# VHH binders against Protein Aster-A (GRAMD1A): the designs that were tried, part 19

Target 1, 172 residues: Protein Aster-A (GRAMD1A), of Homo sapiens (Human) (q96cp6r367to538)
Amino acid sequence: SGRLLINSVFHVGAERLQQMLFSDSPFLQGFLQQCKFTDVTLSPWSGDSKCHQRRVLTYTIPISNPLGPKSASVVETQTLFRRGPQAGGCVVDSEVLTQGIPYQDYFYTAHRYCILGLARNKARLRVSSEIRYRKQPWSLVKSLIEKNSWSGIEDYFHHLERELAKAEKLSL
Below, E stands for the ipSAE of ESMFold2; O stands for the ipSAE of OpenDDE; V2 stands for 0.75 times the mean of E and O plus 0.25 times the DockQ between their complexes.

## First folded at step 14 (VHH)

Design s3 (from r5 with T35E; framework vhh_7ubx_2; at its last look DockQ between E and O 0.04; V2 from the best seeds 0.00; counts 0 for: pae E 8.0 > 2, placed apart)
Fold by OpenDDE, look of step 14:
Structure s3 (fold): chain B 172 residues (1-172), chain A 118 residues (1-118)
Amino acid sequence: as target 1 above (172 residues)
Amino acid sequence: QVQLVESGGGLVQPGGSLRLSCAASGFTFSDYEMEWVRQAPGKGPEWIATIYDSGDTYRDDSTKGRFTISRDNAKNTLYLQMTSLKPEDTALYYCARDYWEGSSYDYRGPGTQVTVSS
């Protein structure tokens, strides 16, 4: 089952919010640094149409599990769906594959970002996440995956929301 | 059923003042933040101000010095006091309540027209 992690309105236009989150923006760079992500690479958005584009992110994340590795490599694939000019905003689907962690071949995480333009200088951001299983783990393993994954996911997006709120204040 | 009805719009000369009202019904008004938004012809919606349930206000800088948002919870009414009006303020003004319903926008009324012209 998925979880809704962010559902907030920001006094930032949808386009600007999209740029902050889904371009090589100073905001994103700073945020990832705060998360202690290293070796960050961003491919450009590419696609056959302006309304449907894809990019790939690679980065290294710190792992706090004392019994596991201290870091992990991540490949994140993002797909952008732009809304028409009348609706404003966009949807970004993200698939995150983490390597070097226990049971990495059993699951990956997926996130959906929804930016809805409410006004020229106001937009709603909704982020939902889920753990997707490629293989069915036995109950104990599943519990471990869920516990570890959600802890990281929730911390990440809660931090993101806080930083967006700070940025919002600075832009006004 | 949630209902918002704006009033108080009209034709005014530059430098004039107007006070808009929004009558709310169908929900506990005092529990919700309320906002004013406007839309000029050919332009997208523009946020003006928000007033929280606490009474605290948040306003856009472009109108902050001229427009004041307030509320009367006893009357279930939201207000927008506009002063020093400019032609650029010409727009349809909406009262809105934050609400998410799928891909739907916030609850809002039909709007009241404000026209600033000499």
Scores: ipSAE 0.022, ipTM 0.326, lowest interface PAE 5.0, mean pLDDT 88
Fold by ESMFold2, look of step 14:
Structure s3 (fold): chain B 172 residues (1-172), chain A 118 residues (1-118)
Amino acid sequence: as target 1 above (172 residues)
Amino acid sequence: QVQLVESGGGLVQPGGSLRLSCAASGFTFSDYEMEWVRQAPGKGPEWIATIYDSGDTYRDDSTKGRFTISRDNAKNTLYLQMTSLKPEDTALYYCARDYWEGSSYDYRGPGTQVTVSS
């Protein structure tokens, strides 16, 4: 469950959309730069099959914190599953661990990207997110975690959707 | 909580027909593509067909022309119309949301058994 952040059809084929989002592509590089992510490192995808692979990203994000650090370190683990050859597309499950923020040991965020091929040059992207707790914070702390996390998640994915729409219009 | 419940399976003779149904709840059904998947004894799961929220469909080549996926968003129900059934179609049939080969995190029902024999 969680919140659905993107549910849009793009005139970009499923394989191309996957390359844009999940390789070290010019689109991804530019998008992360616009988000002011720094120190970006991506591992190669690895696994036993084309249908099941994993990679790790590390990066530094800006945070809005008037009383503390202005940036945070992130480790993001992505697991990719491919649909069969006829349907096209993939699912990427992402787990995002952020260090240097209040209550960092209490939670992490999880995101599911679903790319479904609709035609040779057409695909649907669905993105949903949730906050997963390792320790249960009391209500005031939980409200703070939820407010800050959802604000960041919504900004990130609304920005991603806009950039994908721009890239779609400029592509072929 | 996402729930999917299949029905309509049973014993049929070769050449027969069945319509499977899948009742969906716990999510906005009309927002999601849905899948039918089957699993025969001793085999892994096998994707059959996908239907999008638009109504557009894709079917696996091995069942092309015999199986038709459809949906009724007003009733939150997914269907699989099966015709010209063969003994090799004998399997447990599941509806699914977010089905991906190799993943253990799809949302699926318990399945309905289809047995094709004389």
Scores: ipSAE 0.013, ipTM 0.295, lowest interface PAE 8.0, mean pLDDT 84
ESMFold2 (binder alone), look of step 14: mean pLDDT 79; pTM 0.788

Design s4 (from r5 with S103V S104D; framework vhh_7ubx_2; at its last look DockQ between E and O 0.21; V2 from the best seeds 0.00; counts 0 for: pae E 11.6 > 2, placed apart)
Fold by ESMFold2, look of step 14:
Structure s4 (fold): chain B 172 residues (1-172), chain A 118 residues (1-118)
Amino acid sequence: as target 1 above (172 residues)
Amino acid sequence: QVQLVESGGGLVQPGGSLRLSCAASGFTFSDYEMTWVRQAPGKGPEWIATIYDSGDTYRDDSTKGRFTISRDNAKNTLYLQMTSLKPEDTALYYCARDYWEGVDYDYRGPGTQVTVSS
């Protein structure tokens, strides 16, 4: 199970929304820059077919640590699923591993993006997230992981939703 | 247990009308978007229309103007009003929660058969 972060309809078609979020688009580049991500690399999408592809993103994120490292390294692996060329939309599963943070070996975060085409110029985006544990933390440590992770996840996706809404309105 | 049960199908002459119903239980119906999908023999699923919790609706162009999706949240029921039925509308019609075309990650009903005679 997880938390639902985005459940919204945008007045852009499913293919366009997929391009905005999952290609090296001006929208994505601008969004990541607003988040202060640096050292961003995106591998090409690759796989045996257009219905099942994978890419890897690496980037550096700022962290609030005045007495130590001010940034952390991230590896994000995205896997895209489509059933076929007649499917209006896609699913992207993302796994995000962060290095240089407390208890980094205990957990990673996972996110599922679902794009459903509703019309030529309309699509639904749903994003849900969960925290996946590799080691069982004691309750105090788990509470710390949960508090910090959910705060970051919510800020990121609420910001993404706002920027998508801005891009939609500017295109009207 | 989430359950969706369709009804209202049957045999109809070309040009006729039918109203399909989908009774929902086991979840807060008003919190979810709901979708009608149809499947003819030998074909894949075909999206018809979606109605959101806001009341906004979206319809496939091929049935535009003939099919109307609606919901009654007080009765936990989804509807599809079909008019000007054609033989090509013959299919199994089912409702779904969180439906993705060609990829089913959530719940749907067993469907109700609509047959439009030659």
Scores: ipSAE 0.000, ipTM 0.174, lowest interface PAE 11.6, mean pLDDT 82
Fold by OpenDDE, look of step 14:
Structure s4 (fold): chain B 172 residues (1-172), chain A 118 residues (1-118)
Amino acid sequence: as target 1 above (172 residues)
Amino acid sequence: QVQLVESGGGLVQPGGSLRLSCAASGFTFSDYEMTWVRQAPGKGPEWIATIYDSGDTYRDDSTKGRFTISRDNAKNTLYLQMTSLKPEDTALYYCARDYWEGVDYDYRGPGTQVTVSS
């Protein structure tokens, strides 16, 4: 039930792309602002090794549903797996928990970012997402969760891809 | 349903050659990078090579020059041509989609055993 949302090659090195997406970079800051995210906090990456690290993001997102809340609090946990020096790149697994929305206890969303170095200044970004259920919802509720979640997820990552493409052009 | 099935393994003498195949189904094969990985007894998984959707390849230096990864998108098949095999190449060889060294991969086959021995 997962979806592949980004599968693109950028003329940016793997390390640079990783920095853009997974550090407190101007790119990420600007992107989140464009998404209208507020109250953004980023914990430092921490872990026992450079190859396996974890951080936590908290932020507030706008909600467009007129019958629901206007905003929601989000806690996102990211786990970084660095690939060996020969392969290059990294994987970041993200778990996103949203509070203050209908059926919040039923599900969370998970994303996998895959950065693969293809050349010194070329890397592939692949992002896949899925909705994970903590409880089995009845069919109508599941449909509602899926509809609302995928709409937001797809918009977010499509926007990300566009902004990366813009950034890529500026770096050339 | 995503399915990967490796074949072509066996017992060979040092210096011999083998060609492994991986039959893929349940997804658009041509859209994905594919990877060969191996695991010897008592060792962790070891990345061998990846072939991109473009056909470009990335390979580990330890097997570079002896192993060649290739693909036939029309047949939904991944290949690993192995030459100049050594005893240390003995392992279970896996075909994997979305493999990343040091992390779990999303899909792989059951593996094919390669044993290099005199």
Scores: ipSAE 0.015, ipTM 0.348, lowest interface PAE 7.3, mean pLDDT 89
ESMFold2 (binder alone), look of step 14: mean pLDDT 79; pTM 0.795

Design s5 (framework vhh_7z1x_3; at its last look DockQ between E and O 0.56; V2 from the best seeds 0.00; counts 0 for: pae E 14.0 > 2)
Fold by ESMFold2, look of step 14:
Structure s5 (fold): chain B 172 residues (1-172), chain A 119 residues (1-119)
Amino acid sequence: as target 1 above (172 residues)
Amino acid sequence: QVQLVETGGGLVQPGGSLRLSCTASGFTFSDYEMNWVRQAPGKGLEWLSTIYDSGGDTYYADSVKGRFTISRDNAKNTLYLQMNSLQPDDTAVYFCARDYWEGSYFDYWGQGTQVTVSS
């Protein structure tokens, strides 16, 4: 049930791309602001030298809901894996839990970011996503969850891809 | 039980050519990006090239760009590296490596094939 949202090469190095996406960078701050995310907090990355590093983001997102609340609270936990070969890059797994939406206890979304260094000033970003169920909803509820979640995921990552391409041009 | 087997290494003179092959088994080859990596004597690993699962997009390290060509034949489960204009500093063990489907880190390697460029 997973979907590939980004599979693109950028003329920025893997280390810079990682900093843009996974530090508290001006790029990330601006991107989240464009998405109208508010109340944004980011923890530092933490972990010992023998295990994966983790950070937690919290934020408020706007939601389209004609009969209910107009925003929802989000907790996103990211886990960073160091790539094994000497090539630059990383894998980041993200789990996104949203409060204030219908059937919030049934599911969460998961995203995998893969950065592969191709050259000093060149890297590939792959992002794939899936909806993970904690409880199996009946078919009508599942269709609602899937439709709303995929719409949001696709908008978010297609927007991210465009903003990365824009930032790449400005650095040239 | 993923298996990758490299062949085609050997001795060549400077300026010569070799074609390396990597035969894959134990997984759906056409679903994975594939890579060539080398290790020169006394040195660390060096990524050389990546080819995407469709075979259309290829990427190269600056050290081999213009001299090496990666290709694949998904019907034969085989990855290739055409190596031209070989120089003594291309002497190394050459490995093919698979990207993990959900990511881009190299999870399986072949045994390697020795390439020696000597006068």
Scores: ipSAE 0.000, ipTM 0.149, lowest interface PAE 14.0, mean pLDDT 82
Fold by OpenDDE, look of step 14:
Parts: C-alpha cells; structure tokens; sequence
Structure s5 (fold): chain B 172 residues (1-172), chain A 119 residues (1-119)
C-alpha cells in the first residue's frame, strides 16, 4: 500500500511552510528547477474556502529509461483542506497523472501532505504516497510499475526534505 | 472496529493536577501518532500535544508547554496526558485522536472527557 516518505519537524511556522510548498513561491520554483522539471504551469487555487480548494499543475519531467521516452508530461491535481485557526496547518491531496510512459493507463500516483502547527515557528510535515491502479496488472507488469514509480517518488520527496531543511536554516 | 476511550476528567481547583488516559482498541496502537486536543465552551478545537512511536518524539502547543506531558504505553494501548498547574482557561472537553484522514488531521476520536478547573 502506501509509504510514509516525510515525517519531520521544521523550524518554520505552519502558514509559512504551506506557502512555501503550495503557492507560487520562490522555494517551489527553485525546487522544481532542481528536479529538472520544465514547462511548469500553476493554476490559482479555486473553490470554497469553507470546504476545499483545488489547483492544477502541469509540467514535464525527465525520464531515466534507456528504452523509453526521455521525458513525460504530467498533470497534477491538488486539493487543499484548510484547518481552523485554532488547529493551524493544512492537508493537501495530490493526484499525479503521467502521460507518455509505459502502462500509463494502469495507474496514477497519489500523495498526501499534512502540515501541523506545533508552535509559532515550528511545524510537522508528513507526506505519504501510494500507487493507485485503474486496471489490474499482471504480476510482472505490477512489479515494473512499482519499481519505477517508487524510485522516482522517493527521490523526489527525499530531495524535498533536504531542501526544506536548508531553507529553514536560511530563514533564521 | 477502531475505538478510543478517554477517562480521568473531573473537577479540580486552580493549580491542581489531573491525569487523563485514552485506551485504544481495534488497531495497532504502536503504529500511529497519537494526539490530545480540547474544545472549550464556545471555542473551536485546539491541538495540545502529539506523541509518536515509543514516546521519544513529543510536541506541545505553546498554551500547555511546560505544564502538560504526553506519554504512551504501547503494551497497554494507552495514551496519557499529565496536566499540572491547571488554570480556569484549561476548562474543556479533552479528546484523544489518532492519525489524519480525509482532509482532517485526525480520523478517529474518543467521546471526550470533561475537565473543569474552578475554585
């Protein structure tokens, strides 16, 4: 099933951490560039703030496959759930659809970001990910999907965690 | 079936102490981060404290830091909240809550236990 990829406390307030990750922030832009993402577009958040908001990201990612395409188009849909003022923080669900890769019709990836305010300048970030299947693949195909997907997902979020750690030091 | 049951609430004078307990069942307790939250009359939910794993990782809201201590006994499937130096503003229903789910920070809650601090 899913994997917990980040579970860390940062010396950054929940609101600021949310802004860094889920706005058109310099941090996010720099991070995506480091990941070699290209053609990045961000829609504004839309929807009722009392319920949830949505935005759409589109970008191109490099693919490290000697027998496949060298890049893929991605559409990521994010849903933001805001917490009340007393609780602080937010939850963001992300669905990532990748096109132009083998077995693209079989699966997509989903991620849940959870930001919890612990203090004025302290927040916990938890990120969990899972591969969701639209079709039931046979065992060998599933193994291939899992291997390739988790490798990319883990690298991405490990890199994110490192960059957040760097950023919090610079903000002091 | 997941179940959380809080106990230990009651009436206490200012400066007094209480120890709350939350007994968990229906899931592997040790695998989950556990939380204490409270709701005062006419106010929203307030997060108080979080503990993860074996109890080595604890966090507190500024409002209770230095006065409250969260702990857990995984062998007993029990979460604790030691509350010292209680103040009238601590009057609330206290809940234990499990992990985040479906857009909220917590997916399961207990029924709550009333804590009243009054002279």
Amino acid sequence: as target 1 above (172 residues)
Amino acid sequence: QVQLVETGGGLVQPGGSLRLSCTASGFTFSDYEMNWVRQAPGKGLEWLSTIYDSGGDTYYADSVKGRFTISRDNAKNTLYLQMNSLQPDDTAVYFCARDYWEGSYFDYWGQGTQVTVSS
Scores: ipSAE 0.015, ipTM 0.293, lowest interface PAE 7.8, mean pLDDT 88
ESMFold2 (binder alone), look of step 14: mean pLDDT 84; pTM 0.855

Design s6 (from r5 with S54A S103L; framework vhh_7ubx_2; at its last look DockQ between E and O 0.38; V2 from the best seeds 0.00; counts 0 for: pae E 13.3 > 2, grease 25.2 > 24.2)
Fold by OpenDDE, look of step 14:
Parts: C-alpha cells; structure tokens; sequence
Structure s6 (fold): chain B 172 residues (1-172), chain A 118 residues (1-118)
C-alpha cells in the first residue's frame, strides 16, 4: 500500500542533508515557496532527548480541483529519530493532516524520511509514503482519495528530489 | 501482509560458524534496507549489520571481522554469515525492516536463537 518515492544518493553529508530538509534552512524555505505553500510555520524541535524530537508544521497548500476548494490547511507532525554514532543519519516520520478537502476525516498521509550516511560527503535519502485510513471508505471513495492523494504526494517528492539534485550540484 | 522469518540458529561451539537466513514476504524486498539485530537475555537490542545494496553495508565494529551480511533479492532472503563465534554472541537474532539502533522498527521476525557454548 505504501510507495517508495525517493531512493537516491546525494553528494551531501548526512548531517547537512538533515539540516537542509529538517531545519529552517534556506533550501526548505525556497522549496516550499516553489510548491506555493503559504502561511508556513515551523515549531522548534523539542523533546526529552537529542535522539527523539518532535515538531509541528502548519501551512496552506494550493489545490487543483475545479469543483472543490482552491486551498487547504495542513498540519504536519514530524518525529525525528537520530541514529547512534555507529551508523549515522536519521529517520523522520511525518503525519500530514489536511483540512478542508473531501473526506478529510477518512484519512491522512504518512511519510518516512530515511537519511543514511554513506561517507563524509555522501548520504542516501529514502522517502516512503502511505495513505492511512481512520475510517474504511467505500470503494469509490477510496479510489478518489487514492487518486488525488498520490498525485499530490508524488509530485511533491519528485520535485523535492530534483531540487536536492540541483542543490547538490551547487555545493560541488 | 509483511512477514519476516529467521532461520539457521542453533547450538554451536566456540569458534564455530552459522549462517542465518531471513525469508521476507509481503513487500518489495529489494526496496528496503534490512538489518540484523540481536538481543541477549537481560540486555537491550544490539545492532549487528545493515544492508541496502550489495555494496552498501554497515556493520558494528564488535562483529565486523566475523559477521557478514548479504542479501539475495531474487529469493527475498537476507543472510548473516557468522564465523569465529564466541559465547558472548549467544542471543536471539532478529531480521528487521527499517531498523534503527535504539529506535523502533517497522517489522521484525520472531527471531532465531543462537547459542554458543562449549
């Protein structure tokens, strides 16, 4: 049911890649602007340990639905898991709740970012996504949710991968 | 349904060798990083090795010279070749998908027992 959307190696260290993606970095800011996200807020990472932290993102996304709303409010909760010194890297689990869309109460989307350090200036990024259902929709509704959700998710992460690749080239 | 099943464990004398296998099903095996973890009684989980591609492996220093992780994507199987086994290697050995040391995992098998004793 889940999809692997990114599985790429970048010539960027794991820590730097983590900073680019999961801090208030110029890269992330620029990327979200490119996505036409508005009203972006990022809470600081918080937690009782350095290895386990949480933050919340809120933003407004454009929606391409001629019969529906033109935008939606999003609350994204991210949980960061840092790996120990042996392997390096981190995992970020993201839960994305979208409001103001059809059948919003039925589902949310979840993403897992995996950053693995391969070398000093080399890291692998894997991103997988899934649609999680709070309620079981009937078949036609499920099909609609799946179609609309995956279209947006795939576009987002494909765009992210392209921008990371561009950033990688600029750092060389 | 995602499933992981370990096999190949048993009783072995110090200095012996074992080859563990993990049969995966219910997902695209080749898309995932796979990990061997062990847990001895009274101890926490201990990371052994992780593999994504054949040339992309990571191993704990304590076992790096003795244990080798590998995979056969055509068979949906993960392997752990263990050599020069020591009593301190006695543990339940797990195959795990998306495991991170000290962290949660997506899926893990029931484990296979390895006992090293004279």
Amino acid sequence: as target 1 above (172 residues)
Amino acid sequence: QVQLVESGGGLVQPGGSLRLSCAASGFTFSDYEMTWVRQAPGKGPEWIATIYDAGDTYRDDSTKGRFTISRDNAKNTLYLQMTSLKPEDTALYYCARDYWEGLSYDYRGPGTQVTVSS
Scores: ipSAE 0.020, ipTM 0.328, lowest interface PAE 6.2, mean pLDDT 89
Fold by ESMFold2, look of step 14:
Structure s6 (fold): chain B 172 residues (1-172), chain A 118 residues (1-118)
Amino acid sequence: as target 1 above (172 residues)
Amino acid sequence: QVQLVESGGGLVQPGGSLRLSCAASGFTFSDYEMTWVRQAPGKGPEWIATIYDAGDTYRDDSTKGRFTISRDNAKNTLYLQMTSLKPEDTALYYCARDYWEGLSYDYRGPGTQVTVSS
């Protein structure tokens, strides 16, 4: 029961869009820097087949916390599924665990990126997100978790969509 | 729970026409792109056409304009109008919510057989 954050067609091919989002690309490096993420590391993609691969990102994000640390550590695990070699596009499932925030043991966020190749130079990106609970918080705590988490998720993906649109124009 | 059920397949002579339907339930149909895919015996899946939630359509050029995808959001139904059918169009035709999710059986239908033969 998540939220759909991006549902857009871009005038770049599916392979190019995948490279921009899921390799260590100049686009990704610039985007994360704009988000003020620091200490960014990316593992190589690895796995038991070309159609099922996994990587881990770690990074530090700024947070607002009047009585504690002003940043949090993040581990993001991405799992990539590709269709066969003649098809363009992929699905990437991301799970994001944040350390150094209130109630960190209660939840994590999950994101699904779907890239569909439409033509040689045209692809669709769909991104949806959800908050997954490992422990059930009381309703007041749950409301705070959801308000803060959705605000951050929406800012991140709306910003990503704008930057993809800018990059598309520079390629055209 | 996402459910997709295709219908309208059958035996057709070359040059004939068929209209396939895909009844959808368990999700907000109008918010999703929908796709038709076919799979001939012994071959991998072949993308036919996608229709977006805003109504824009994209088709693979291999059908040379003989196939038209459409949707009726009020009836939660996806359609594929096929004309000028050829023996090479013989395949299992199925619909999917998002092409990538259609590679998982949770997000595609069981398919409807189209056979083009005399």
Scores: ipSAE 0.000, ipTM 0.157, lowest interface PAE 13.3, mean pLDDT 81
ESMFold2 (binder alone), look of step 14: mean pLDDT 78; pTM 0.783

## First folded at step 16 (VHH; framework vhh_7z1x_3)

Design t1 (from s5 with D31S W101D E102S S104D Y105W; at its last look DockQ between E and O 0.03; V2 from the best seeds 0.00; counts 0 for: pae E 8.8 > 2, placed apart)
Fold by ESMFold2, look of step 16:
Structure t1 (fold): chain B 172 residues (1-172), chain A 119 residues (1-119)
Amino acid sequence: as target 1 above (172 residues)
Amino acid sequence: QVQLVETGGGLVQPGGSLRLSCTASGFTFSSYEMNWVRQAPGKGLEWLSTIYDSGGDTYYADSVKGRFTISRDNAKNTLYLQMNSLQPDDTAVYFCARDYDSGDWFDYWGQGTQVTVSS
């Protein structure tokens, strides 16, 4: 059920793109505020190995489903892996748990960000997502989970892609 | 210009041994923690071992502990990895790397040396 949400080249280098997305950057702060996320907390990156690091984001999101709760709590765990020295860039795997929604214990969403350096001031970002099930839902429940989840995922990543495109103009 | 050059890779049979070397130039080698890292084809980067600038403190990933030994010769600006009991899943490109000044990332590393373990 995986879907490719972003596959775009930006006129910023791989290190800069990593900073924008995966540090406590002005870009990330502004993006999350535009998404109307509140109660945002980012842990520092830390880990058991010098080749991969982990951080946790917590935040409250608005829910646009008129039949459900108006907000939900989110815990997002990101794991960052360095690419090899020739390729440059990184891979970040994200797991997103949303609390306070129907069937919250049935599933979570997973996202893979791939940054590949193409030149000193040019990098590719790929983002793909999937819904992972912990319990087997009945077909009607599965359809509800997928409709609501994919709507949120697509809105988030399409918005992110637009904001990255705006931000790269400032680097020119 | 900082340079790190790995040598000593090759083809060995399972259970065999290799010794990798990394020669450093362009910085004060004795002042830096040094690392060995590997990347198997199609897999992520795997940290293996760290040695502190004095050579007294060494650390190993669980996957290689007891089989691999990191060492350094600061007079020769050279880092070593003795690899024993090699198995096919040790097949990878092996890199030496210097720690980032600003974090837990590597800021300089070499071009790598291929190690292949097969019959």
Scores: ipSAE 0.012, ipTM 0.347, lowest interface PAE 8.8, mean pLDDT 84
Fold by OpenDDE, look of step 16:
Structure t1 (fold): chain B 172 residues (1-172), chain A 119 residues (1-119)
Amino acid sequence: as target 1 above (172 residues)
Amino acid sequence: QVQLVETGGGLVQPGGSLRLSCTASGFTFSSYEMNWVRQAPGKGLEWLSTIYDSGGDTYYADSVKGRFTISRDNAKNTLYLQMNSLQPDDTAVYFCARDYDSGDWFDYWGQGTQVTVSS
């Protein structure tokens, strides 16, 4: 079961918004720093066409759970979909694999970003997330995975939304 | 499988009108919000209009408000876009897009239909 975490309109054009979120932009760099992500690496977008591209992110995240490690390594794979070759108005699917955490072999998280241009300097961002299971966990384990994962996911995207809103105001 | 097929595009002179159709299959059409989006040459995707399942609620982008009208016939599994007072900057590929209930976002769209406005 997925959750809609962002559904907002920004006074930023779709192309600009895409650049902010899905390039090696100052916005993204600053945002990840705020999240206390370390050892961040971004591969360039690659693919057989400009309408379908992939990139890989690696980074270390802090773990707030009192149980387990204090940090974890993450590999995030992003896939970009466009209906045309031009930037702006796109879908990005993200698969996030976290290593070094309890029950890491059971699940990963997936996120879908949808950017839609509403006007020249106006775009809607929708973000939906879900937990995907590779193995069927016991009920108690599933509950733990869900609780721990959603708290982190929601905090991340709520923070993202806030920072986008701030950036929007600065651009006005 | 879910399919959306847009038709009705073509060449029209400025000030002219076109009516686009989108035929849906593979899902309960009446249960979904439907949308029109377009992509002009050298530009990204642009949202144009949304219609809810009952057909009572409609929304429009500022760029097409007053000129375009979205409607649907659930019995025919068809979405429509009446386009009046077409302008050259309306030239684009027009897509029908389905909203996903849970995520409230577009999960399917068709191959599109070309609309060209030129004198």
Scores: ipSAE 0.022, ipTM 0.376, lowest interface PAE 4.4, mean pLDDT 88
ESMFold2 (binder alone), look of step 16: mean pLDDT 82; pTM 0.831

